# Ledger of designs, part 21: VH-VL binders against Protein RESPONSE TO ABA AND SALT 1 (RAS1)

Target 1, 230 residues: Protein RESPONSE TO ABA AND SALT 1 (RAS1), of Arabidopsis thaliana (Mouse-ear cress) (o04515)
Amino acid sequence: MPNTSSSQSFTIFVDGWLIRHRYFVEQLMCASSLDETNRISLEEQQSLVAQFLSHCLQYYQEKFASVSLAGDNVFTFFCPPWFNSYAKLILWVGDFKPSLVFKLTEVSVADLTRHQKDRISSLKSETRRKEREVMRDFALVQQSVADPPVMLAARRVGAVGMVDGEETDLEEAMEVLKAGMAAAMNNADQLRCSTVGKVVEILTPPQAIKVLRTIGQLHLRLRDRDQERA
Below, E stands for the ipSAE of ESMFold2; O stands for the ipSAE of OpenDDE; V2 stands for 0.75 times the mean of E and O plus 0.25 times the DockQ between their complexes.

## First folded at step 9 (VH-VL; framework fv_ramucirumab)

Design f4 (from d2 with heavy chain G100P; at its last look DockQ between E and O 0.52; V2 from the best seeds 0.00; counts 0 for: pae O 5.0 > 2)
Fold by OpenDDE, look of step 9:
Structure f4 (fold): chain C 230 residues (1-230), chain A 125 residues (1-125), chain B 107 residues (1-107)
Amino acid sequence: as target 1 above (230 residues)
Amino acid sequence: EVQLVQSGGGLVKPGGSLRLSCAASGFTFSRYSMNWVRQAPGKGLEWVSSISTSSSYIYYADSVEGRFTISRDNAKNSLYLQMNSLRAEDTAVYYCAREPIAVAGTKYTYGMDVWGQGTMVTVSS
Amino acid sequence: DIQMTQSPSSVSASIGDRVTITCRASQGISTWLGWYQQKPGKAPKLLIYAASSLESGVPSRFSGSGSGTYFTLTISSLQAEDFAVYFCQQGNRFPWTFGGGTKVDIK
């Protein structure tokens, strides 16, 4: 059975995911508009928020599954072919930086209460602390590429045929590296999800919709390849 | 009650035009994607077209691309299908169908959960 | 386009029987699959969404399973009202495509 490369499975998922994502973003846009024709009840707003969060969560769940269960190459997620050049500039451990949500909140919501601002500020500080922790761990993984097994293997690549056993050492070293990267990415993804969730908890449903709209739109922009031709 | 009520079908000659309408009631129309699906007599279901909540995203089957136009008026809770250059193979019962986006806590595609009663379109010389 | 192959095309069963219908996709569609029931002269009715989620109001005797390219609809105990044609539909990629349908006849 041709091992459909695990990378193909996630790509297929994302293609479908994006279809629904576009629809969600459109709904969020409608819900955030002041147009009376698009007014929805508070309950409906809450439902929309919950659904969109679930939608986003599913992305990261599938991402995790593809790497950890299906064996997809984790390196692909650090330079995703589905991201445009702009997205690659702002990439932090495989996706957007969690603390970016606070900037997006600031831009999207003009009527935050003092209490909300205080809570967001506290959350921001905590999020940044956690970001630093993730980065420390990730840095350790990055530094591991300089470890002797990897370096020796790299030096031998292209020179003399790898002696029996050296190939296995390199493979093992690469597996350790991959595992480390996967762990860092998973931690980052968890932080992304938790941060967005906590921000939404601080906000009213109408405010949350505005922020989620912006987040959703950003995701689309990061994946739009047509912008590279302009 | 949640319902979709269709109108606008009938007999038309090849090359002719028809406009189908679908009126929504009992739910917030602007929150749902809408679809047209058709079924030739004694045959299976064929997706025709889809339109997003604010018409930002529109898709057509290859068989109708360039001939059919899907549109919606959210203020009137109405979905439309303008059919031009009709062919014999377009003969079918046409259904409008509502499509929710997703359910919290579940994986995607809610499917088309509400359907109109269907309208017959016959293209014959 | 994603082709949906549905089998069998028809099945005859008795009341109380277990009926299984399969749907195969030409490529992976994850869980973007719906099952519909259509009775003669009526519009289709959604039974299952997201491959395995039961639509509201649908009897529990209906169940869906599968992911990727292989899916099944099961009626655990066929009832008289289950006489209908059943269709699978993929919603992973446009164009949406349906299976060819399975006619369930009750003996």
Scores: ipSAE 0.024, ipTM 0.624, lowest interface PAE 5.0, mean pLDDT 87
Fold by ESMFold2, look of step 9:
Structure f4 (fold): chain C 230 residues (1-230), chain A 125 residues (1-125), chain B 107 residues (1-107)
Amino acid sequence: as target 1 above (230 residues)
Amino acid sequence: EVQLVQSGGGLVKPGGSLRLSCAASGFTFSRYSMNWVRQAPGKGLEWVSSISTSSSYIYYADSVEGRFTISRDNAKNSLYLQMNSLRAEDTAVYYCAREPIAVAGTKYTYGMDVWGQGTMVTVSS
Amino acid sequence: DIQMTQSPSSVSASIGDRVTITCRASQGISTWLGWYQQKPGKAPKLLIYAASSLESGVPSRFSGSGSGTYFTLTISSLQAEDFAVYFCQQGNRFPWTFGGGTKVDIK
């Protein structure tokens, strides 16, 4: 029986996705150059933006499918092996924090209009509110189940005479926690995708190309493995 | 009108060298990843090498690594394969093929959608 | 390396027949699989990309399906021009690898 865990299967998917991602970043770098023989039209810039967003969405769609099948492997997606060691220390719910895109926009785009700045400010407030909602919902899931130390203490107090149904209650609590973790990660990923999409909607195509280039380069850095080993 | 035209094949003795060329027309060459694929007489297809649009990512099959060098000149719309230390096992028809990964204004695909006509390389004493 | 095992190696079929060719990957490749047709003395021609998407200009009698490790190419009603060799190719991980080919011959 050739079985592969969902996180191992997703890691294999990421290898192919990263090949495409590197090529997208090359295209975004070329399109954002001021002196280039490969200048592209406004319509082509819009196409590249849409393609890159679709490419990124594919990653999170495949991740969602993998997490939905994950069983005990859902914890691996919170600290994923396909990120490098530095990236793992700064993740928020398994990936970058959605509001990071606002800092990336600020460093990538020098010519925001006042109208664009106002729209981004409103979006930033909305995004931070939704970030708090994701964390609140996850905390409520944790509160709804017994923590392992509490369950272990309860078993030790009542070890003599404990009925088998109490062990089933622990297994049910762990399943609720796993489902809650998966839901929190999916909600976080939806917020990541929505926030980038809304920022791109506020920007002109040339501005969006610069922001997406920066996002793409950061995403490579978060997944960069042993590039200096040869 | 989308076309890849190949040249540079021929007969060479073992240990010799050849350089294959692939000239692109009818599309913006610099936006496409490029591949070399070979087919030995009576055999199937074998991928040889790939090069990304800016040449930042270059890959080789184990059987040719260290002996073959892929390169491209985007200003000349041309792809090259320098083949050194040739062996009898390198005898094949060599194809160049474009791959539309992340191409502005073109469908996102996973396949080699345009191929050259093929160039025969024969390595024999 | 991801090995692509293609079956059968040859098929004898009549015009109008339904022909199915299978391709198995040694590791999961999601839907990053292409199907190619090659006629004698000609370069391969892309038929299907992304496992199931029909390339422009390819007749609708060709279809692809599958994901992960098992994939099929189906010709729903074989035509005279379909006698050729067919290859699958994975695009998940370098090196790109091809199946061994399936020769479709007239019965």
Scores: ipSAE 0.518, ipTM 0.777, lowest interface PAE 2.8, mean pLDDT 84
ESMFold2 (binder alone), look of step 9: mean pLDDT 92; pTM 0.943

Design f5 (from d2 with heavy chain A102V; at its last look DockQ between E and O 0.71; V2 from the best seeds 0.00; counts 0 for: pae O 2.6 > 2)
Fold by OpenDDE, look of step 9:
Structure f5 (fold): chain C 230 residues (1-230), chain A 125 residues (1-125), chain B 107 residues (1-107)
Amino acid sequence: as target 1 above (230 residues)
Amino acid sequence: EVQLVQSGGGLVKPGGSLRLSCAASGFTFSRYSMNWVRQAPGKGLEWVSSISTSSSYIYYADSVEGRFTISRDNAKNSLYLQMNSLRAEDTAVYYCAREGIVVAGTKYTYGMDVWGQGTMVTVSS
Amino acid sequence: DIQMTQSPSSVSASIGDRVTITCRASQGISTWLGWYQQKPGKAPKLLIYAASSLESGVPSRFSGSGSGTYFTLTISSLQAEDFAVYFCQQGNRFPWTFGGGTKVDIK
């Protein structure tokens, strides 16, 4: 069975996903505007928020599936070819840093209540704590590259064929590394999703729409390759 | 009731122009992407064009690119297709269709879930 | 462009029969596939979206399956009202493309 490289499967998904994403972002833009022609009911706003969140969740679910089920190389997601150079600057464990949502909220919503601010502040503290935990785990995985099997392989780069058994050891070491990376990425993705969800729960539908618009736009900007030519 | 009502078809000579209209009712038109799909007599379906909610994203089939223009007026709940430089091969029933976004579990799906009744366009000398 | 190859072009079956229609994509389209039913002189009707999700109001005898490049539409027990042409459509990448259609005749 031609091992359709798992990277291909996610890429294929993302192509269609991005089309829908653009449409959603446009809808969020319209919904956030004060234009009477684009006003939608509160119920419709809630629906839009829910739909967009599900849309975003689908992205991470497929990402997970591509690595865990389809066998895509997890390393690709830590340096994604579909991200522009700017995106790579802000990349944290394969995507945006969860706590970035708080900055985006601050920029997007000007009419937060005191109660909302307090809740967001509490959530921010918790999110940062969890980020540190993810980073600790990730750091351990990164340090594993210095383990003997990997180091031995690195020393033999350019040298004649690996001795019998060494190749197997390296392969096993790489599998452990990949598994660790995948786990870290999954934890990070979960934190991303949960953080956005919790922020939205604190906000009114109109406020949520503004934040989600900004998040959606950010995702598009991260993938826009044309910015590299400017 | 959710519906799309079309108008503007007819007979035109090669090189001529027509404008199709699609009036939406029963739903928030501005929240949906819209499409034109055509079907030549006795043939299959062919996608013609798509337009997003605020017209920020527009796509055309290669066969109509540069000749056809899709547009919408959300205030009037209306979709349009301006067809210029018409050719014999453009002869078809033209349908306007709404793209419905549906949540299935945690995944998103879409399809053209609402269609107009169709408008016949005949290009003949 | 993504080519959609639909088969068979036509099928004749009796009431109660199981009917299966296939659609192949020239490249992977994940689950971005819809199935439509078109009756003579009428606009197409969406049956299945996202390869396997049943549209609201569509009878449960209709089902869709598949992912990647191979998809199927199944009518578990053909009814008289199922006389129509069926089309698959990919929505993974512009331009949207349809299969050639399958005519279902009822004996």
Scores: ipSAE 0.137, ipTM 0.695, lowest interface PAE 2.6, mean pLDDT 87
Fold by ESMFold2, look of step 9:
Parts: C-alpha cells; sequence; structure tokens
Structure f5 (fold): chain C 230 residues (1-230), chain A 125 residues (1-125), chain B 107 residues (1-107)
C-alpha cells in the first residue's frame, strides 16, 4: 500500500467527520424547533452543546496533528481541498475567520439580553484585536520568504544552480518557514475554538443551540464540493 | 436498560414482502442514526441500510436498493425495514443497530454500540 | 466501495495465548474502524471504536491499533469467553463494510 501524505490523510478523516457532522446538525435543528414533539430537555440541550463543541475540537486536534506531520504539505492547509471554491474566497489563515461567529449569533438569536449584548460586544473587540495579532505574526512568517539568504539562494538556483552551503541554507530557511506557518495555523485555530467557546458561555443553552445550528449548517455549505463539479 | 427489541420476521416466498420493526428504549432514540445489518446462515456480516437522526440521509447497500425501504418514527422510538421483492439471497438474520455517534471526551463514540436480538428472515419456495 | 480484508480467517489458540488479528482496507479510512466480537446465536458486540478506543465494559486485554489501511486487534491473554468470531468494520464512508471475520478457536 502507498504511503499517504498527511494532507490526504486529513481529507480522509474529514470525510468520516462530515458524516457525523450531518448527524449533529440534524440534532441541533430538532433541538431548536418550536415543535414540542422533537424538543429535548434542558439537560440534554446542555449535553448536545458540549458534544458538538467536542466534535469540533476533534476536527482541530486532528488538523493540528496532520499539520505537524505535513512537511511541504503545510502550504496545502492554507488552500485546502476540503473546502469548496466558494468557501476559499473567504478563508482567513486557511479556515473561517473567528469573528464570523458574532455575525452568525446576531442572525441566529433574536432574544439576547442587554447584558449578553454588552458581553458579546466586548468579546468581539477582544477577538478583532487577537485577529490582528495573528495577522501580524503571520505576516512576519511570510516575510521570511523574502529574507535575504532565501532570496539569494533562490536567485542562484534560477541562474546557475545550487552551490555547497546554499543548499543547506535554503533547506534551513524552508524548515523555519514550515514551522512558522504551522504555528500561525495553530494560533488561528486556537482563536477560532476559543471564540466560539466564549460565545457559547455567554448564551443560554437554547440560544447556543441556535448559533451552533447555524455554524454547523454553514460548515456543511462551505464543504459541499458538488458546486465545483457542475 | 438500553435496548433494541425486534419483531416482524418469518418465512416468505420469493417475491414476497415483510416489514421488520425495532423498538428502542432506555436512550434518546432521536439522537442516533440507525442501521440494519444482516448475516446469512454461516456467513459474515453485511450492512443493509442506514438512516440519519431526522431521516434526512438514507443509504442502502446496492443489493437491496430499490427493494428495501428504511424508515423511523422518533415519536414512537421505532425503526422499520420494509422489504419487498424478496429473493432467496435475502435469507439472513437481520439486526437493527444503533450508531454510537455521541461524542465523549476527545474521541467520538462511534460504531454500532447497541444491537437488537436479531430476526430471522427466510425466503424460500 | 472500501473492501476490508481480514486475516487470518481462523486462529487455533490456547487460554493465555496472545492473539493478533489484522484488517486491511482497500483505501485509507483514517481511524474510522471498529472491532466486533460475535458468539454463536448472539448479536455482535462492539469492542473497539476509533481504531484504538475500548468500548465501555470491554476488558483491557483487548487493544486496537492502526490508521490508514492497516489495523490490528490484539488479545494479550486469551480467556475462555474470548473464543468467538471477530469482525472489523470501516465507518469512513458508505457503504459501511465488514471484514470477512476471524474465528478464534480452542487449540
Amino acid sequence: as target 1 above (230 residues)
Amino acid sequence: EVQLVQSGGGLVKPGGSLRLSCAASGFTFSRYSMNWVRQAPGKGLEWVSSISTSSSYIYYADSVEGRFTISRDNAKNSLYLQMNSLRAEDTAVYYCAREGIVVAGTKYTYGMDVWGQGTMVTVSS
Amino acid sequence: DIQMTQSPSSVSASIGDRVTITCRASQGISTWLGWYQQKPGKAPKLLIYAASSLESGVPSRFSGSGSGTYFTLTISSLQAEDFAVYFCQQGNRFPWTFGGGTKVDIK
């Protein structure tokens, strides 16, 4: 059997994960319904919220493991095949932007209290600040491609080929770049997960289910590859 | 306490029909996808069909597609398999099984973790 | 369809023996693999989910490992109740598919 790259391995994981994701979205839709026959108890609502968040955490845990093993495949995670072409137009550091959750909360929940609105507004400001910090760190990693040793080695390859010492310098620079890109992705994913978790903490279980339903439905839409095959 | 109780099997002639039932108790049935799995005498396990929690996703093995219909009634905690145009090769013990997709900790609890007792279906002339 | 190839088809073993059963997938399935035990006249029983996680109530002498296309179930010290047929099953994509089974018999 052929050796599978870590990005191919992650895509295969996502196929199975998406089957379970569909089940969770169905449960979230039923739990948010006004139809009494499909309501679940408040305790079951709390359990469903926790389980959906754990389901999402498992995705990012597997992604982190795959990115850590990626080698040259780390760049594939920034233009990932597990998102459709429509979704790729709006990606931020290879996945959804953390602050998107605030827009999704606003459209999903009609009954936020003033206190909840104030807490969400504060969290939104904090999240936007952290997004800028991630982007600054990401930009510094990208600037290492324009680092003089890397640029000089690349220009020599184009002209006359690699000489001793320059091959080692290029390889070392590429390892620094790969490690920096993996760290940037992990920091972005941590912000994604923590932001959703903090929003859920502000919300009641019925409100959280509505937001998580919307998040889950959006994630299915962003991964529906049928649009690319028509 | 967690239990799946099956009924509805029997002997039929080729071309006949049967409806299998599977009644759930001791768990929130609507949170679980459900499966039918069959086992011919002396043979291995063959997956037959699956139905998602709200019936939005339904899948069949190629050998039964067009002849079998899976359904569920979440208000009655019941799973069904309508089997039409039965053939001799459909002779098997049929199991209903719950797919354990409820997440615990950092791992998904998945796989068919609760099974019914099995119902024999015999198709012969 | 993902073909699951299980080997050996049967194992003759004594109480206390270490038994290893393998399962190969025709294409990658990540860790979406379960192991089942079935005794005569009984429904299958889930032993291992997610390739390596023990189901509740399963003795620690059972362990699973592997990812991708190659998986193993190991029984570290057979007991009398372990003589049964064992199946692997992939849950990565439909149709769900099972291995052909491994019968573990008394030597």
Scores: ipSAE 0.564, ipTM 0.796, lowest interface PAE 2.1, mean pLDDT 84
ESMFold2 (binder alone), look of step 9: mean pLDDT 91; pTM 0.940

## First folded at step 10 (VH-VL; framework fv_ramucirumab)

Design g1 (from f5 with heavy chain T109Y; at its last look DockQ between E and O 0.61; V2 from the best seeds 0.00; counts 0 for: pae O 6.8 > 2)
Fold by OpenDDE, look of step 10:
Structure g1 (fold): chain C 230 residues (1-230), chain A 125 residues (1-125), chain B 107 residues (1-107)
Amino acid sequence: as target 1 above (230 residues)
Amino acid sequence: EVQLVQSGGGLVKPGGSLRLSCAASGFTFSRYSMNWVRQAPGKGLEWVSSISTSSSYIYYADSVEGRFTISRDNAKNSLYLQMNSLRAEDTAVYYCAREGIVVAGTKYYYGMDVWGQGTMVTVSS
Amino acid sequence: DIQMTQSPSSVSASIGDRVTITCRASQGISTWLGWYQQKPGKAPKLLIYAASSLESGVPSRFSGSGSGTYFTLTISSLQAEDFAVYFCQQGNRFPWTFGGGTKVDIK
């Protein structure tokens, strides 16, 4: 039965999420502007930062939940149809690479202190180490596709057909693979969230707002089909 | 105190125009998306329009699209609704409402958490 | 447009009673649902946001539940001040849409 229903739960969420995301991005834009009328208190800045982080975290939580609980097809997230061509070029385990945040920070914040730079450098090294770990795990999952149950099934699809029980074995093998992929994606998403959070902890609220603005805008651009190169 | 104070409205003939105003105080107006919601006498609530913080995103109900214009002046902490080509079916109490975004735990939530007192618009021949 | 259907349209209850109002969406809206209370001649008041989160200052006797297409507002023990009209509202997709309302009257 074509599992056509699997991508629907997350899509439903994302439609609303994107509306809120646009509002957040605009708020971040306003907060980062030099206009006096858009100046907000430190407390308000901190609040905005916290809210946006929560907003981003919710995206990945719901993403995982849609796969793990709602039964959405995990493979859809490794090549999302909602991403434009640019997004596909920078895609790493279902989304942007965690270490990209450092580049975005560099572009967004011009007034980092020496101490901040040192901390960011250390964090960058750690993040890259963890990225490698995620990649290793992901690679192991991918290698499992070559396991005998999957290979035998694949060979038979083009031949006389599957014998009784083999379909079940293939289904089970596929479920294991899906679970592995979901786990890898979750680990990657956690690393994304953690990295952004840790960067924000190093930054002042005004600096954080600039970085988060850039991150927020990036998410919008990744989904913009009209701007394939933007 | 967080509040929205509305002004404008009144009696107008079909085809006429009115401008509603909503003045915000007690919060950073420029950080919040704003909405207009109306309620015909004895009827339910109907969303009319929404505008984002910097007016980059604007939405209208089909019933008012092309006739109504939502706008805001963040410097004046004010929200506006220009209503043109008014019809009898536009007769309602109009509310301005703040769209609040709040954090609960690790998730964010929203609702129209602050409302103006309402302004009556009557379209009659 | 997403249609919101509330039921019942009206309910008569006594003080202390448990009251449940339902809201159905014509399509899935996740948890992008709010509940509002409106008293005569007054603006609506937000009670519940995100389907189940209680707005600040709202009594704990109010609760919301549900996701997808089916939602409920529950008043565990009706108080005198709770006689009003209640509306659900979806915020998943523009245009925002409200339910038809439920009038809670005194029995």
Scores: ipSAE 0.015, ipTM 0.581, lowest interface PAE 6.8, mean pLDDT 86
Fold by ESMFold2, look of step 10:
Structure g1 (fold): chain C 230 residues (1-230), chain A 125 residues (1-125), chain B 107 residues (1-107)
Amino acid sequence: as target 1 above (230 residues)
Amino acid sequence: EVQLVQSGGGLVKPGGSLRLSCAASGFTFSRYSMNWVRQAPGKGLEWVSSISTSSSYIYYADSVEGRFTISRDNAKNSLYLQMNSLRAEDTAVYYCAREGIVVAGTKYYYGMDVWGQGTMVTVSS
Amino acid sequence: DIQMTQSPSSVSASIGDRVTITCRASQGISTWLGWYQQKPGKAPKLLIYAASSLESGVPSRFSGSGSGTYFTLTISSLQAEDFAVYFCQQGNRFPWTFGGGTKVDIK
C-alpha cells in the first residue's frame, strides 16, 4: 500500500495502453495493405482513423492529469522511463517533436496532390513557428526564475548567517519553474495533437491510415523494453 | 446475431491431444483479438491464451505454454486451440471470447464482450 | 503475475439489499479492470469495463469504482436475476488474471 507517484501511476497506465496500441497498429497495417483480402470500406477507414486518434488522445489526457499532479516529479516527464534510451536522444519537451509528422507523411504517402503539398508546407511552417514559441515561452520562465533576487538567495544558502525569507524566495522560484515545466509540456502536447489532426484533415482516409500506421509503428519501436522476449 | 460457436471438446486420456474450434459470425472477425478462458468444474476462471488480430502477438498462461497452440484463420472466421500433452489438471470448460473495443465517452477500452457457449474437455484415465 | 484477491467469497442477501464486492490487485493496474457476471451453466457476461464504465444493456443498479489496487462492484438494489457469481479481471498486463469469484445468493 505504498504511495505511488504520478509518474509511476502513468507508467502503469502506459503498460496497458501499449497493449491496446498494438491492436491499432495491426488494424492500420491491414487497412493500408495492397492485399485485396484486407481492404475495408471508406466508412470503416474513417472510423479507424477516428478511433486511433481517440486512443492517442486518451494517452495525452492521462498524461495531462499526471503532469498536473506531478509536483517534484514533473522532471521525470522530461526524461521519461516509458521511452527506451534510443528514443530519449530525439525527444523534444519530453516527447516527439510535432513537426516529425511531416517527415513521416513524406515517407508514408507517395500520391500527394499539389494542393495537399501546398497545405502541408503551410502547416509545416506554422508548426515550426509554434515549436519555437513553446521554447521561447519556457525560456522566459527560466529567465524570470534566474533573476538576481533568486540567485542572490541561492548563493546565501551556503553562507553563515542565513536570513529567513530567502529560503521561501528560493522555494517560490522552484515552484514557478515546476509550473513552467508543466505548462511547456502541456503546450507541446497540444501542438502534437493539433498538428497530427490537421495533417489527417489534409489527407484522404487511405493516405491518413498510412501516416498513422507509420506513427504507430515508430512509437512501438521506440518504447520497446524487450521484456516479452527476455 | 453476434455469435461464437464452439466445437471439438470431449474425453481424452492423459498425454492425448484435442483441437478446439470457435466459429465467429455476425461481426468482422479479423477486427478482434481473441482469447481462450477455462473454468475447472466448480472453480473460477483462468485465462489460457490470447491472439491478436493478425496473429502477430500470441500469449499463453504458464500452465499451458509449450503444450497448447492458439491460432486463427481470418478467411474462415475461426479460432483454434491445439491442446497437446493433456493432463488431468486441464479438465475444464473452455470458452472462446473476443476482446472488443468498448467505448466510454471519449475513451476506448477493451474487454471480453462476446463469449462462446463453452465446450467441456475431460482428461482422465 | 498480478494476483487478484476477491472478497467476500460468498454473500447471502435479500431482494432490495445493497451488495458490495471488493477486488484487490497485488500490483497497480491503473483502471484496467473488468467485472463479469456468470450464471450457472452460462458463459461469463461483461458488466463493467475500465473499472467504472457500464457495458451496454447493464442495469444502472450496477456500479464500479476504484483504481490502482483496490476496486469495488456495487449492486445498489439487488434483484432476483442478480443471483450469480461475480469475477473481477485485470487487463493491465499478461497474463490476464481473474479474482476467485463471489457467489451472490438471494435469500
Scores: ipSAE 0.581, ipTM 0.807, lowest interface PAE 2.1, mean pLDDT 85
ESMFold2 (binder alone), look of step 10: mean pLDDT 92; pTM 0.947

